VH-VL binders against q9umr5. Designs and how they scored, part 326

Target 1, 268 residues: q9umr5
Amino acid sequence: SYKPVIVVHGLFDSSYSFRHLLEYINETHPGTVVTVLDLFDGRESLRPLWEQVQGFREAVVPIMAKAPQGVHLICYSQGGLVCRALLSVMDDHNVDSFISLSSPQMGQYGDTDYLKWLFPTSMRSNLYRICYSPWGQEFSICNYWHDPHHDDLYLNASSFLALINGERDHPNATVWRKNFLRVGHLVLIGGPDDGVITPWQSSFFGFYDANETVLEMEEQLVYLRDSFGLKTLLARGAIVRCPMAGISHTAWHSNRTLYETCIEPWLS
Key: E = the ipSAE of ESMFold2; O = the ipSAE of OpenDDE; V2 = 0.75 times the mean of E and O plus 0.25 times the DockQ between their complexes.

## First folded at step 17 (VH-VL)

Design ke26 (framework fv_nofazinlimab)
Fold by ESMFold2-Fast, scan of step 17:
Structure ke26 (fold): chain C 268 residues (1-268), chain A 122 residues (1-122), chain B 112 residues (1-112)
Amino acid sequence: as target 1 above (268 residues)
Amino acid sequence: QVQLVQSGAEVKKPGSSVKVSCKASGGTFSSYAISWVRQAPGQGLEYLGYIIPIFGTSNYNEKFKGRVTITADKSTSTAYMELSSLRSEDTAVYYCARVDFDEYGSYGMDVWGQGTMVTVSS
Amino acid sequence: DVVMTQSPLSLPVTLGQPASISCRSSQSLVWRDGNTYLNWFQQRPGQSPRRLIYKVSDRDSGVPDRFSGSGSGTDFTLKISRVEAEDVGVYYCMQGTHWPYTFGQGTKLEIK
């Protein structure tokens, strides 16, 4: 009788990463139908986010149709951005809990241990040259690269994040906001020891200003303008914030204490 | 100062695969993208795809998707284009070209390799 | 895919005279950053293409100032103010705004 759970993985990831999460759900909510989507695995996770949104949308439609009581989404890392867009583009979604598991909701700006194998350490300050071009925007990482020192380039060039956050105008913005507001609960999870998501407060809609000082969600123009409904969701009591220290980026889906504290309560 | 040097001409049978290399010298290999473009004899230019080496993945023109694979080896500053299931209409000169990123963006393909003739013949 | 149409396809020119090549795109080439990713390439016989112009009108380093680009939206022009013998070859326009990137058919410039 538990609502089905749909899991969306992150960058360079696959369904295999969630075996511990599935064990936890089975222990606490036996009989829950959990679908971990096997799309855009590994290097395919670098495909443009709008392409990923289309593919995941096609996969979730039949699952949602079979569950008139509703579904829950657990979306990890980059997958949290995919789920943000899914909730905006689907005018018929029936998502109750959207659980965003250490996702860069306001973007990414940093060379971390996880990204160092991919990027030289000095690339943090220079990635804007690649990302804010037509060539760079064909890759998912660049779709949410948010350089606080080149915010005008981010606003003009971002094909994805600036649009779904309402930071740049889009013809569908009003409909996207209406659709997103259908969600029952927005559960935000993240923490200072993640080591990949930079700043880690991006998982809670906080982000750097031009001096690299973190401003929290309530100080962001996105929130103050209520661009896609954050202020409205907070006012109706639908936003849950669950920060936890001591958890590295690849451990969010395999930590029992995190699961019991931040995820389990929202899997009705 | 950047130069792109490609591997030599290839003659292949229908149904086989070809792998062309493009070695970069000068500049920082990780700071740009490598595009692959082909030209059939006496015909125009056709874009196959490109790789951004620091991301380790590529975009392919849908026309070639499933047959083309573009890779890069950062340790040797070399990009590769592999085309499988070769047909006679794949006979062409294959070019690599860099996309250099400046502080205001990229406009495409400022340095080109010398080209590699691939002939598909029985 | 964006279709790039060049005219003329064959351009015989008297040495020292001006030459003009037109390029039309099937949709606007203005990207959301306000820039237009329209390039012009020259290919001399037996050689690799060489980029002459990027961003509609910006000339690459080492390209003679007798080459100029102009246009906006969907209509673009490459001009050579005084054709020299070394200019013989095929000229291509190319758009880098919309994936997949596409080229015009090419214009073959020949001395009369």
Scores: ipSAE 0.719, ipTM 0.875, lowest interface PAE 1.3, mean pLDDT 90

Design ke27 (framework fv_nofazinlimab)
Fold by ESMFold2-Fast, scan of step 17:
Structure ke27 (fold): chain C 268 residues (1-268), chain A 122 residues (1-122), chain B 112 residues (1-112)
Amino acid sequence: as target 1 above (268 residues)
Amino acid sequence: QVQLVQSGAEVKKPGSSVKVSCKASGGTFSSYAITWVRQAPGQGLEYLGYIIPIFGTANYNEKFKGRVTITADKSTSTAYMELSSLRSEDTAVYYCARVDFDEYGSYGMDVWGQGTMVTVSS
Amino acid sequence: DVVMTQSPLSLPVTLGQPASISCRSSQSLVWRDGNTYLNWFQQRPGQSPRRLIYKVSDRDSGVPDRFSGSGSGTDFTLKISRVEAEDVGVYYCMQGTHWPYTFGQGTKLEIK
């Protein structure tokens, strides 16, 4: 009856993190087939994002094939970027709701609270030296590191985010846009108390300018140029924005109020 | 100047594991990568993998994936390469080398350790 | 994997004469940032490799100016203008553009 739900985890994560989410879905939509993809778990989540996209693609194809009425994606944190690329590279995806749980859709620029042992405060301004190199681009974190003070390096070096956002040209850009536009609903979730995603507005396609002033989605060149379809989706009424304060990064998938407000309505 | 000093030569039996250390002195350990390369007697150089200490994980050449583990201890500025399930063909000199991200986009191995001979013999 | 092919594999030279080593890659080594991550290493008998050249043509500090690198795209050359006795060893090209990073098979330079 209900469309199957596919869950894609985030950085240093695994299927165990979603046990509360699965309980909520079972309570409100009993009988829903929920598949939490058990790929690139733990430290394997640092593998290059294009490698992860390939692996997750192979896992979702048979699930989508068994569900001709469509599927829903719930993609957490870094997983939201994997799902962005999946929707672009798959000519035949049948995704209805793409639910992005606090994902850095325009990139990350900031020290992270739960990753502070990896990212000391001084690294924020200097991480571009590592990330914008062939060595750094073999790690997922660097694939979406977006230093607003070195935008030229980001645009030239990013192997993933700059391409998928249409910030750098790619031969497949028009096909990727057509494929992404097949999605029924783009549900964006995030909030100011996340503590990891920086700026938190990245979850809503906002991002820093060179002065670290946040410009919202409608002021971004990727939106204005409609590079991958955001402007078209918004005009179609297909973008849902669901900000919520008071939720830390590791709590988005285990907060009942968040689930009832932002996720449950989109799980037909 | 940065120097890399490796642990001493080892003789191991087939099926065992070896763990080679590479201690860095000078520079900022967290601002570079440590790569591991090996050279079998009379052969060329072969890339095993590298670690960027700040990420706490390594990237491995597929040929060695599952047998090689590269780690780093930031408190002692030391990188380690552990190779398990040793076979006679693993007999080689193992080198660590630094990739410094601070040199105008020059991301090559500019400083090398002295090498560690690992002999696998029954 | 990117295949790095060196020629010649054995290079006997007379002291004071020039030497030239070729390195060819199976695909372009120009990265998205416009840089070419092609390096040259020297390994003297019993010693660790030493980087001579990075980014095709830039010499490392302390490397004599008789060593020079050139090339673009897929074709690269290391030249020694005047071979000296201490130049005996094996020379390797290496690409750092495409993972996994790969070396040429090596060129053994020896005095005849």
Scores: ipSAE 0.756, ipTM 0.882, lowest interface PAE 1.1, mean pLDDT 90

Design ke28 (framework fv_nofazinlimab)
Fold by ESMFold2-Fast, scan of step 17:
Structure ke28 (fold): chain C 268 residues (1-268), chain A 122 residues (1-122), chain B 112 residues (1-112)
Amino acid sequence: as target 1 above (268 residues)
Amino acid sequence: QVQLVQSGAEVKKPGSSVKVSCKASGGTFSSYAINWVRQAPGQGLEYLGYIIPIFGTANYNEKFKGRVTITADKSTSTAYMELSSLRSEDTAVYYCARVDFDEYGSYGMDVWGQGTMVTVSS
Amino acid sequence: DVVMTQSPLSLPVTLGQPASISCRSSQSLVWRDGNTYLNWFQQRPGQSPRRLIYKVSDRDSGVPDRFSGSGSGTDFTLKISRVEAEDVGVYYCMQGTHWPYTFGQGTKLEIK
């Protein structure tokens, strides 16, 4: 009776990380078929996001086909960007709830352990030189690097995020917007104590301006121009915002209170 | 400054495998990519693939169709290129070369090893 | 794969005279950041390749100013203003814009 759930993991992650989430779903929605996609695990999560989108697309097609009543997506961290693109490129997706767990929907501009592993001596102010090259765009983390001080380079060089956000023109933009708007609910989850996603408001489509002042979703050109349908979804009552303090980046999929408050209500 | 030192020349029979090493010194081994390029006698340069040692991530030119495997051992700062199912056409000098992640304004191969001659003959 | 075509393949030059090598790509090497990831390498007899030029025209550290790179889009040139005896070798262009990286056939520079 419950719609099946598809889970997409994040950077340097795997299906193992979602054991608690699966237990919570089984307790509150017994009989739900949950598929945690075991693709692009660990270091493979660094592959270009468009490559990951294609692989995950091939995996979700048969699952969606078997569930004509619809499916739910739970997409963690970087996985939320993969799911954003999936919803745009699939002409026939039947996703009801898209649940985004602390994903950098407007991009990342902050020093993290992942960036230190890739670029040990680089500062966030200089990372644009590497990320906005063809070489850098071969790394998933650079596909959503959004330097607010070099917005011109981000708009022209980002091979992924600027395109799926409609910040740069693409021949498929109208079709991508139409496809994305098929989603039933966009459930955005994140919080100030995440410690990785910078700014944390990126999980809610907020982001830095050139002075590093955070502007919320409704002040973004992406929203105001309705580039991929955020304004339309909000007017339709389809956007849910669920911020929660006290949760670190690796705990979003293993906190019971978070699950009960932000996820459980959307798993019909 | 960064130096790349490769293993010595090898003579192999058709159908066998060869594993060439590339040892890095000077600088942080894991902070750059190690690329592999070959050159048949009297011929031009051909790109094989790369590895990023910090992640263990490797990527290959599809021309080699699963015959090439590139690995790294961070404890010895050494990258390896293994080529299997050797043919006479694989006779070449094999080079390793680095791409520095912290090199701003350049994404090409700036430091090269001395090369390793691999001869495939019956 | 992007095809890189060099001309000439053999270039005999008199000492002190200029030399010029052409490189053409089968598709544009300009990336969305406005940069062109075209490199030039020199290989002296019996030695490993050495990078001379990156991003069309930027000289690597220690490369003499008599070497210059120019071009745009699909058509590029390496020029040596005054050929010296030490310049003997094979010169390769290489594109880093599209995967996989590809090289030109090489141009052999010889003294007449």
Scores: ipSAE 0.052, ipTM 0.590, lowest interface PAE 6.0, mean pLDDT 89

Design ke29 (framework fv_nofazinlimab)
Fold by ESMFold2-Fast, scan of step 17:
Structure ke29 (fold): chain C 268 residues (1-268), chain A 122 residues (1-122), chain B 112 residues (1-112)
Amino acid sequence: as target 1 above (268 residues)
Amino acid sequence: QVQLVQSGAEVKKPGSSVKVSCKASGGTFSSYAISWVRQAPGQGLEYLGWIIPIFGTANYNEKFKGRVTITADKSTSTAYMELSSLRSEDTAVYYCARVDFDEYGSYGMDVWGQGTMVTVSS
Amino acid sequence: DVVMTQSPLSLPVTLGQPASISCRSSQSLVWRDGNTYLNWFQQRPGQSPRRLIYKVSDRDSGVPDRFSGSGSGTDFTLKISRVEAEDVGVYYCMQGTHWPYTFGQGTKLEIK
């Protein structure tokens, strides 16, 4: 009787990473149909985000169609951005709770081992040269690279995040906003000890200004302009913020206390 | 500094497959992408696809999608291009080339292999 | 796919004289970062291609000053200020802005 749950993984990830999450859901909501999507696994997670959105869209349509009462999304790390786009491009989604698990919703500006493997000689200050090129925009990680010192390049060259956040105009922006606003609840989860998502407040729509001072969601132009509906969602009480300290990036889907506090209450 | 050395010439029958290798020496294999380009005798250059060896992530020109597979073996610093369902029109010199992700954003194919002649005939 | 058109296709030049090759694209090659991903390659007889120029006008390391690239949008030029015997070969422009990447048909430079 519980609504089905669809899980979307992150960068270099697969369904196996969610074994503990599935155990927790089974314990608290027995009988829940949980589908962890096995698309763009491992190295395929580097494919352009719009390509991933199309593939995940094709997979979620039949699941949503069979669940007229609605579904829940749990979307981890990069997967949270995929889910953001899904909710915008689908005219008929029936998502109740969208649970964003430490996802860089305003982008990423930090050195990680993943970036060093892909771009071994680059520092975060120089990644804008690679990421905002046509070559860079063919990689998912560059689709949400947001250099606060080159915001003009981010706004103009981002093929994905700047468009989905309404930071740059797009012909479909009005329809995307209407579609996104169909969501029942936007549950934002993240914390200061993540160690990968930089700044960690990106998981809550906060981000660096040009001086690397974090401005929170309510100070962002995307919020103030209500570009894709954040201000409207907050006004109707549909945004839930659940920060938790002490959790590293790879532990968000395997921490019982996090699950009980931030995820369990939103699975009906 | 980096050198790319390709496998030797191949003669194949129509309908068969060919697998060309490209071995990198000098530098780290994972620090760049490998592109594959072909050139029919007396003709121009045609881009087939690329791979980032560290992850095995590949992208293909739609013209060859379904027939071309590009792979890499990090342990031997070798990239491979396999082309199936060969036709006489696939007769060409096949080149591998490096795409370096450097601080200057050059992204060009700055180091090339010597080329591998693939002849498709009955 | 972006079509790259070179002219002339055959370019006979006297040693020491300048040479100029035109390359035109069917779409703008300006990317959203403000850069134009237009490359020039040289292929000497029996050899692999060698990159001469990237991003319209930046010379690759080891490429002589006599080679220069210029242009914007859809119209690009490779110039050799004083042709030398070693410059004989086929020259290709290539765009890296739009996937799939495409080459011009080539310009054969020969000494007359």
Scores: ipSAE 0.392, ipTM 0.706, lowest interface PAE 3.3, mean pLDDT 90

Design ke3 (framework fv_nofazinlimab; at its last look DockQ between E and O 0.80; V2 from the best seeds 0.80)
Fold by ESMFold2-Fast, scan of step 17:
Formats: sequence, C-alpha cells, structure tokens
Structure ke3 (fold): chain C 268 residues (1-268), chain A 122 residues (1-122), chain B 112 residues (1-112)
Amino acid sequence: as target 1 above (268 residues)
Amino acid sequence: QVQLVQSGAEVKKPGSSVKVSCKASGGTFDSYAISWVRQAPGQGLEYLGYIIPIFGTANYNEKFKGRVTITADKSTSTAYMELSSLRSEDTAVYYCARVDFDEYGSYGMDVWGQGTMVTVSS
Amino acid sequence: DVVMTQSPLSLPVTLGQPASISCRSSQSLVWRDGNTYLNWFQQRPGQSPRRLIYKVSDRDSGVPDRFSGSGSGTDFTLKISRVEAEDVGVYYCMQGTHWPYTFGQGTKLEIK
C-alpha cells in the first residue's frame, strides 16, 4: 500500500508538533506507517547540522531497509536542510518524495518573529561576526546563516550549507550530487506570510543578492552550474513548487488546506 | 572595556554541585561568547565549554557532558557554570573568559575573570 | 581531540636575553577560512591568564612588541626578544580551530 513516511522536525522543535499532520495522513492515506524522528529535540536542535545528519542517518537506515519500495520524507524548517544532506551522503537511500516544508534551502538572513524571540534586539547585520567563526559554526543556526552583505565570509566559513549547495568545493561533491539525484520528487513548500524564514523564497532556492533583491532559483549559480542536481531535477520534471500565502512558520504542519494541496498528492 | 567578575570561593563535599557566576560589565552581552576554563592546583588549563547568550544554549566538552551546565541571564549580563556530582579531582580554579567576535577576527578569550577556587573535600 | 605539545616545559632565561617557546599541534590548525586560530596566553603567579597573541602572530591591545608569534600549519613559536622580570610566569598555546579547544601543557619561564 502506501510508502512509509519519515518526519524530521525543525529548530527548537520536537516530534510533538506533528500531531495534526499525522491526523491528516491517516485520514487520506489510512495505514501509512509514519515515523516522526525524536532526535535533536529542543535545545539539541542547535547542535551542528553535520552531527544531526549523522544521528538522523543512523535512525533512517533501518526504516529504509524495511521498505524496499521506497519511503517519503517530510522535513520541516531546519529539518529540510538535514534531509538535503541525508539524500547526498546516503549512497543507498530509497526516497521517493522529499517534501521540504518551509526550509531555508539557500540560507537565512533576517530578523523574524522566531529570531526576535531568541534575540530581544535585532542583530541581523552583525550576526555574521559570530556565525562565521569556529565558535559559531558549532551551532546549527550559524550553519545556514547566509549574510548577502558578507557572501565571501559565508562561502569560506559555512561548514554546512555552502558545502551541500556546492557553493564551496568538497571532495565528495560528485558522489553527493549522484546520490541526491536518486530522489523521485523534490516538493518545495513555503510562503510570504511565514514570518520566520527570510527571505521566504529561500524555501524555493531563491535568495538575496548584495542589494537584498531576491533572485529566484533559476538565476542562482547553484542552479546554473547544476552543483548538486537542481537543474537536472527540474529538467526531469521532478521539482514541485507549492507556495501558499496566509501560513505562519509554526502552522505549516497543521494547516489542512496546505496538506491537501501541497503534501497529500506526493504520498503514494 | 569589558570586565568579568566572578563569585567567591566555594568548599563542597563529594557528590554535591557548585554554581559559579560570571558578571559582565561593558560592551553588549549578546555580542560575544563566555567560555569556562579550569585549572587544577599546579596544573594546566582545561576547556569546559562556552555559551553564546543570544542562542540561549551552550557547547560542552565531551569530557564534562552530563555534569556541566552553562547558562546565561541577559537581564543581569551574568553567565553561570554549574558542575554536578563533584569529585576531589574537580578541585580547581574555574575561570570565565570572553570570546570577542570583532571585525579584525581576533576570536578567542581576550578578557578573563579573576577566577573562582572550588575545593572538593571530605 | 587536537593535542598541543609545548617545549621546553621549563625555560630559565637571563634578564635582557631572548626566549623562545615551541608549540606543536597533532593536526593542522588552518581553518577553512584560511585563518589559523592559534593563541598564546601568559599566566603570572596568582593571576588569571592574559592573552598575548591571536591568529598566530597578531598582538592583543596593550601587549608589548617584544612579544611576537610565528608559525604555520602545526608548528608555532612564541618569542620574547628581551625578557624582563615581569615576564615570569607560565605560557600556554591554545588552539581554537577544532572543537573541543585545547591548551598546551604550559612553559614555565624563570629568571636564572
């Protein structure tokens, strides 16, 4: 019947946030085995993303092994970056649909409602000093901080995002690209009212230039160079873009209309 | 100029916990990190962990993971280091130190507290 | 963990003469940004450590120019061109490139 679904949560989150999503899946695809991974919860979500990738990899291997017909990933917020890396480092993943739920795929730059909760005063213009250091790169949020005014520092210092996006060279880049390209569908979800992911178009591989003008995916060097396979996936018809207005960051996993429109069609 | 002032000396019994404070003055507390380093009598320096107050969480040296907790209170510009399940080998001077993230890339512990002697005995 | 090895561990020096301390790391301290996060600290008797040098060779504000750092990769040197009485203490190298951050064993500088 339906392929198993693996869910990866986001920053300062846990498996408990997905009860509505599980209810929707059960209603439309009864009998689906859904595993919400209970790793790196709460403050542990600030651990370096490569550490999280290793832990989640160990958890997903037995699930994928039990499902030779394939699995689906639903990866929320920061979790979408973890899933990006999982698909690249796993030589043998059998993921059909990778559903990226409001994830900052090109990075984060901005004071958002969630960031303001962490920072009582806006620090977006100065966070690069902390993030682009050995100390800062031991925290997940700095692994995908992408200051468009200090792109050279981002490219040199990012331990994670610049590597998985192919913006900086890595010995494993060719293998990572080959592995990522085995995915059946890349389903990108996000919207202008998210309030946390900045720019919101980062969820669709768009991002700020040096003047803070958003350039969409097809204008990015990452896409043009086909660094990890985006251009190839798009040509194959494997990229789905599903933007939706009116949804705040903490509501993507609990909105029925979004589920029916953007998620349900990809849960074979 | 940033100054770090630590709480006074402590004498603790084995199995108890100790909580040392480090109060910062000057600069913006949220703009830097606070490291914790210890030094046993006549011995070298050992790194316990550090907190970046703006993230609200700390990174711990694996050797102390599970026993050390580092926290920060932004309203008082104070960092804390709590060490539990104390043993005699935890007897040491505990230092806090600032990690500055300036535009010159000086990254590292440029300002240190005066140290807090923690004695664990009988 | 990166092991930092200092030599000598005891350094008797005559006033006005130069002193040199070596520090070796078990792996390269060059970070991916091209910087090397190697620091040198001085600890005078009964006092907190004081940073002298950061990024191999840059002096902290207020540190006399008789202190200089050099090196690359895994081999580093702290040099004092003309030792003064106030330089007595223990000197530590420290790497901030690879977590967890680690210190050398320390070099005790003494006036002979």
Scores: ipSAE 0.814, ipTM 0.913, lowest interface PAE 1.0, mean pLDDT 91
Fold by OpenDDE, look of step 18:
Structure ke3 (fold): chain C 268 residues (1-268), chain A 122 residues (1-122), chain B 112 residues (1-112)
Amino acid sequence: as target 1 above (268 residues)
Amino acid sequence: QVQLVQSGAEVKKPGSSVKVSCKASGGTFDSYAISWVRQAPGQGLEYLGYIIPIFGTANYNEKFKGRVTITADKSTSTAYMELSSLRSEDTAVYYCARVDFDEYGSYGMDVWGQGTMVTVSS
Amino acid sequence: DVVMTQSPLSLPVTLGQPASISCRSSQSLVWRDGNTYLNWFQQRPGQSPRRLIYKVSDRDSGVPDRFSGSGSGTDFTLKISRVEAEDVGVYYCMQGTHWPYTFGQGTKLEIK
């Protein structure tokens, strides 16, 4: 039998967005129990990410308990960060494949058309004033806002991303790393035509330096320091990178070719 | 100078809802948050919640258990506070206040509305 | 929630004399950036609150220099060097570090 699949949605999203994915999984892996978690839907997805992590944790624990052989996680967009945090805080998770579907794993610093209403060009450069305040950190989007021009503020003020990345020292860093390393495979999916994740390489743990030059995962301090286990995972062949062009952000969960190429191989 | 102008006094029955508006003049909501604070007669100040208009959603004091809804219309630079299931204890002056996000990081309510008296009586 | 405790709650003062209001928080108000988001508000009779001090000791524009804020961690003080008639009202401390943001009970300053 196939391992259960748990799906976590993204920002301003809901379970409805994954209807095609469910169809694909049912067709290719009949009998698979797929649970799309309808928590923090719509505007509620702007709740602090740690609050979301707690809510999703409560939902996945009983699912994992009923699946002693393990489960797969498919986590889309903001959901990918939620899932990574879940795997970090859970010392007893049994996740075989963690599929990060176009997630801003290294944060967001974008001003794309999709986010212009949130982050107009004029605001992108100044959003740090909001996001790195106590007021702003009560919103999920600020929890993974990563301003490359204000690194000190990011490191100090980020309530979420800087912590799960191990970029800011905290007493749980070692334990979180240990927990995260329990994952069987980390499948990173994204692409240059996403149009939302900025830079799109963030889905692969790449990100801007101070000059907004995109550096790859292996050039990131979090990798070099193995702060949460990326280097270790890569060394043991547990990281899979699946870039795909021609897919917009809202199509990652509905593209059949993407599913067959990047998702299906890891559903066992 | 930025000013916040609130809607007029309201008299409501218990169980009904009230919606108070707060219009910003002389500026936009792009770089601000709008907070809502109330003050019962002869009492102190109580924080209800705030909205960052560019995010389109608000953060609420859980004490109000979902009775408060804060919204904003960026096109009119107007914020709204709706309180449902009104009780006599909700009788208060309701204030909106601007939170600025400047380079200095003051992060306080530096501009206040004139207040809106909401009376809940049978 | 963070509890803000002011003292005294009533403060009768003679004109020209100094006044001091204490505010204590149940938790440290130092945020991750190293700042302490403690504010002082003045509310004159029949008026909206007005911010006097932010980040413990910074005065808003237009606030007379006779007002000063001090403190750290959990203990804060607002001082008025020479009380004037226009200073009559209720003063509130407020913390903006931990959600939900909370106010002190208020201190009513009156002229003797």
Scores: ipSAE 0.908, ipTM 0.951, lowest interface PAE 0.6, mean pLDDT 94
Fold by ESMFold2, look of step 18:
Structure ke3 (fold): chain C 268 residues (1-268), chain A 122 residues (1-122), chain B 112 residues (1-112)
Amino acid sequence: as target 1 above (268 residues)
Amino acid sequence: QVQLVQSGAEVKKPGSSVKVSCKASGGTFDSYAISWVRQAPGQGLEYLGYIIPIFGTANYNEKFKGRVTITADKSTSTAYMELSSLRSEDTAVYYCARVDFDEYGSYGMDVWGQGTMVTVSS
Amino acid sequence: DVVMTQSPLSLPVTLGQPASISCRSSQSLVWRDGNTYLNWFQQRPGQSPRRLIYKVSDRDSGVPDRFSGSGSGTDFTLKISRVEAEDVGVYYCMQGTHWPYTFGQGTKLEIK
């Protein structure tokens, strides 16, 4: 029988958005228990990410307890950051596959569709003023805003991303790394036509340098220092990269070809 | 210079609701947050919550247990605070105040409305 | 919630003399960026509050230089070097580091 699957949604999203993904799993892996967590829906997805992590943690504990052979996580968009933090803070999680579905794992610095979708006026060069303040950090978008031109402010002000990336020193870094490394596979999914995640390579732990040149995962300091275990996971053969062109941000969980190619093989 | 003008005084019965408006003039409404603070007669200041209009949602003080709703209308540059299930202890002057996100990192309520007296009596 | 405690609560002062108001927080007000978001407000009789000081010691524009702020961590002070008649009112400290943001109880400054 198949391991249970837990699904965590993204920004301005809800459990309803995953009905097609549920259909695909039911058709290809009949009998799989799939739980789409119905927390922090819609506008509540703007709550601080640590608050969301706490709430999702409370919801996943009984599911994991009932499945001693393990579970899989499918975590979409902002939800992928919630899931990565879950894997760090839970010392006894039993996650086999962590499937990160077009998530801004190294942050967001979008002036294109992402900013225009949220803000009709383009603001990416100025959003750091709001986000790197106590007022702004009370909103999830600001918890992973990553302005490559104000990296000093990011490193010091970020309540979430700089911490879970190990970019800022903290007393839990060793424990969080140990916990995250308990995962069986990290499956990274994303693509150039996403239109929201900016740079789209953030879904693969790539990000801008100060000149807005994208450096890929293996060029990032957090990888080179193995701050939270990426280098160790890659050396184990535990990182799977599954890029796919032609898929917009809202279509990742409703594309059959993507499911069959990038998701289904990891739902053992 | 930014100015905040609030709606007029209200007298309400217990159990009802009140909605106070705060109209901003000057500056860009998208560039700052609007806070709501109240002051009971002869008492100090109490923070209710704030809205960042760009995000279209507010952050609330848990003490008010979902009785407070803060919204913004960008088309009129107006923020609103609605307090429901009114009690006599909600009698207070309600202020709106701007939080500016400038390069100095000042982050404070540097511009205040004139206040709106809300009286809750039987 | 962070508790902000002011002392004294009532402060009669002779014109031209210095005044000092203490504010103590129940937690450090140093935010993760290294800044301390401690503000001071003045509320003159019948008026809305007015910000005087932000980030412990930075004066707002138009605030006379006789007002100064100092302190660190949990202990903060507002000083008026020479009290003038226009300084009558209630003074509040406020922390903007830990949500929900909170005010001190106020210090009523009186002449005579």
Scores: ipSAE 0.684, ipTM 0.855, lowest interface PAE 1.5, mean pLDDT 90
ESMFold2 (binder alone), look of step 18: mean pLDDT 89; pTM 0.920

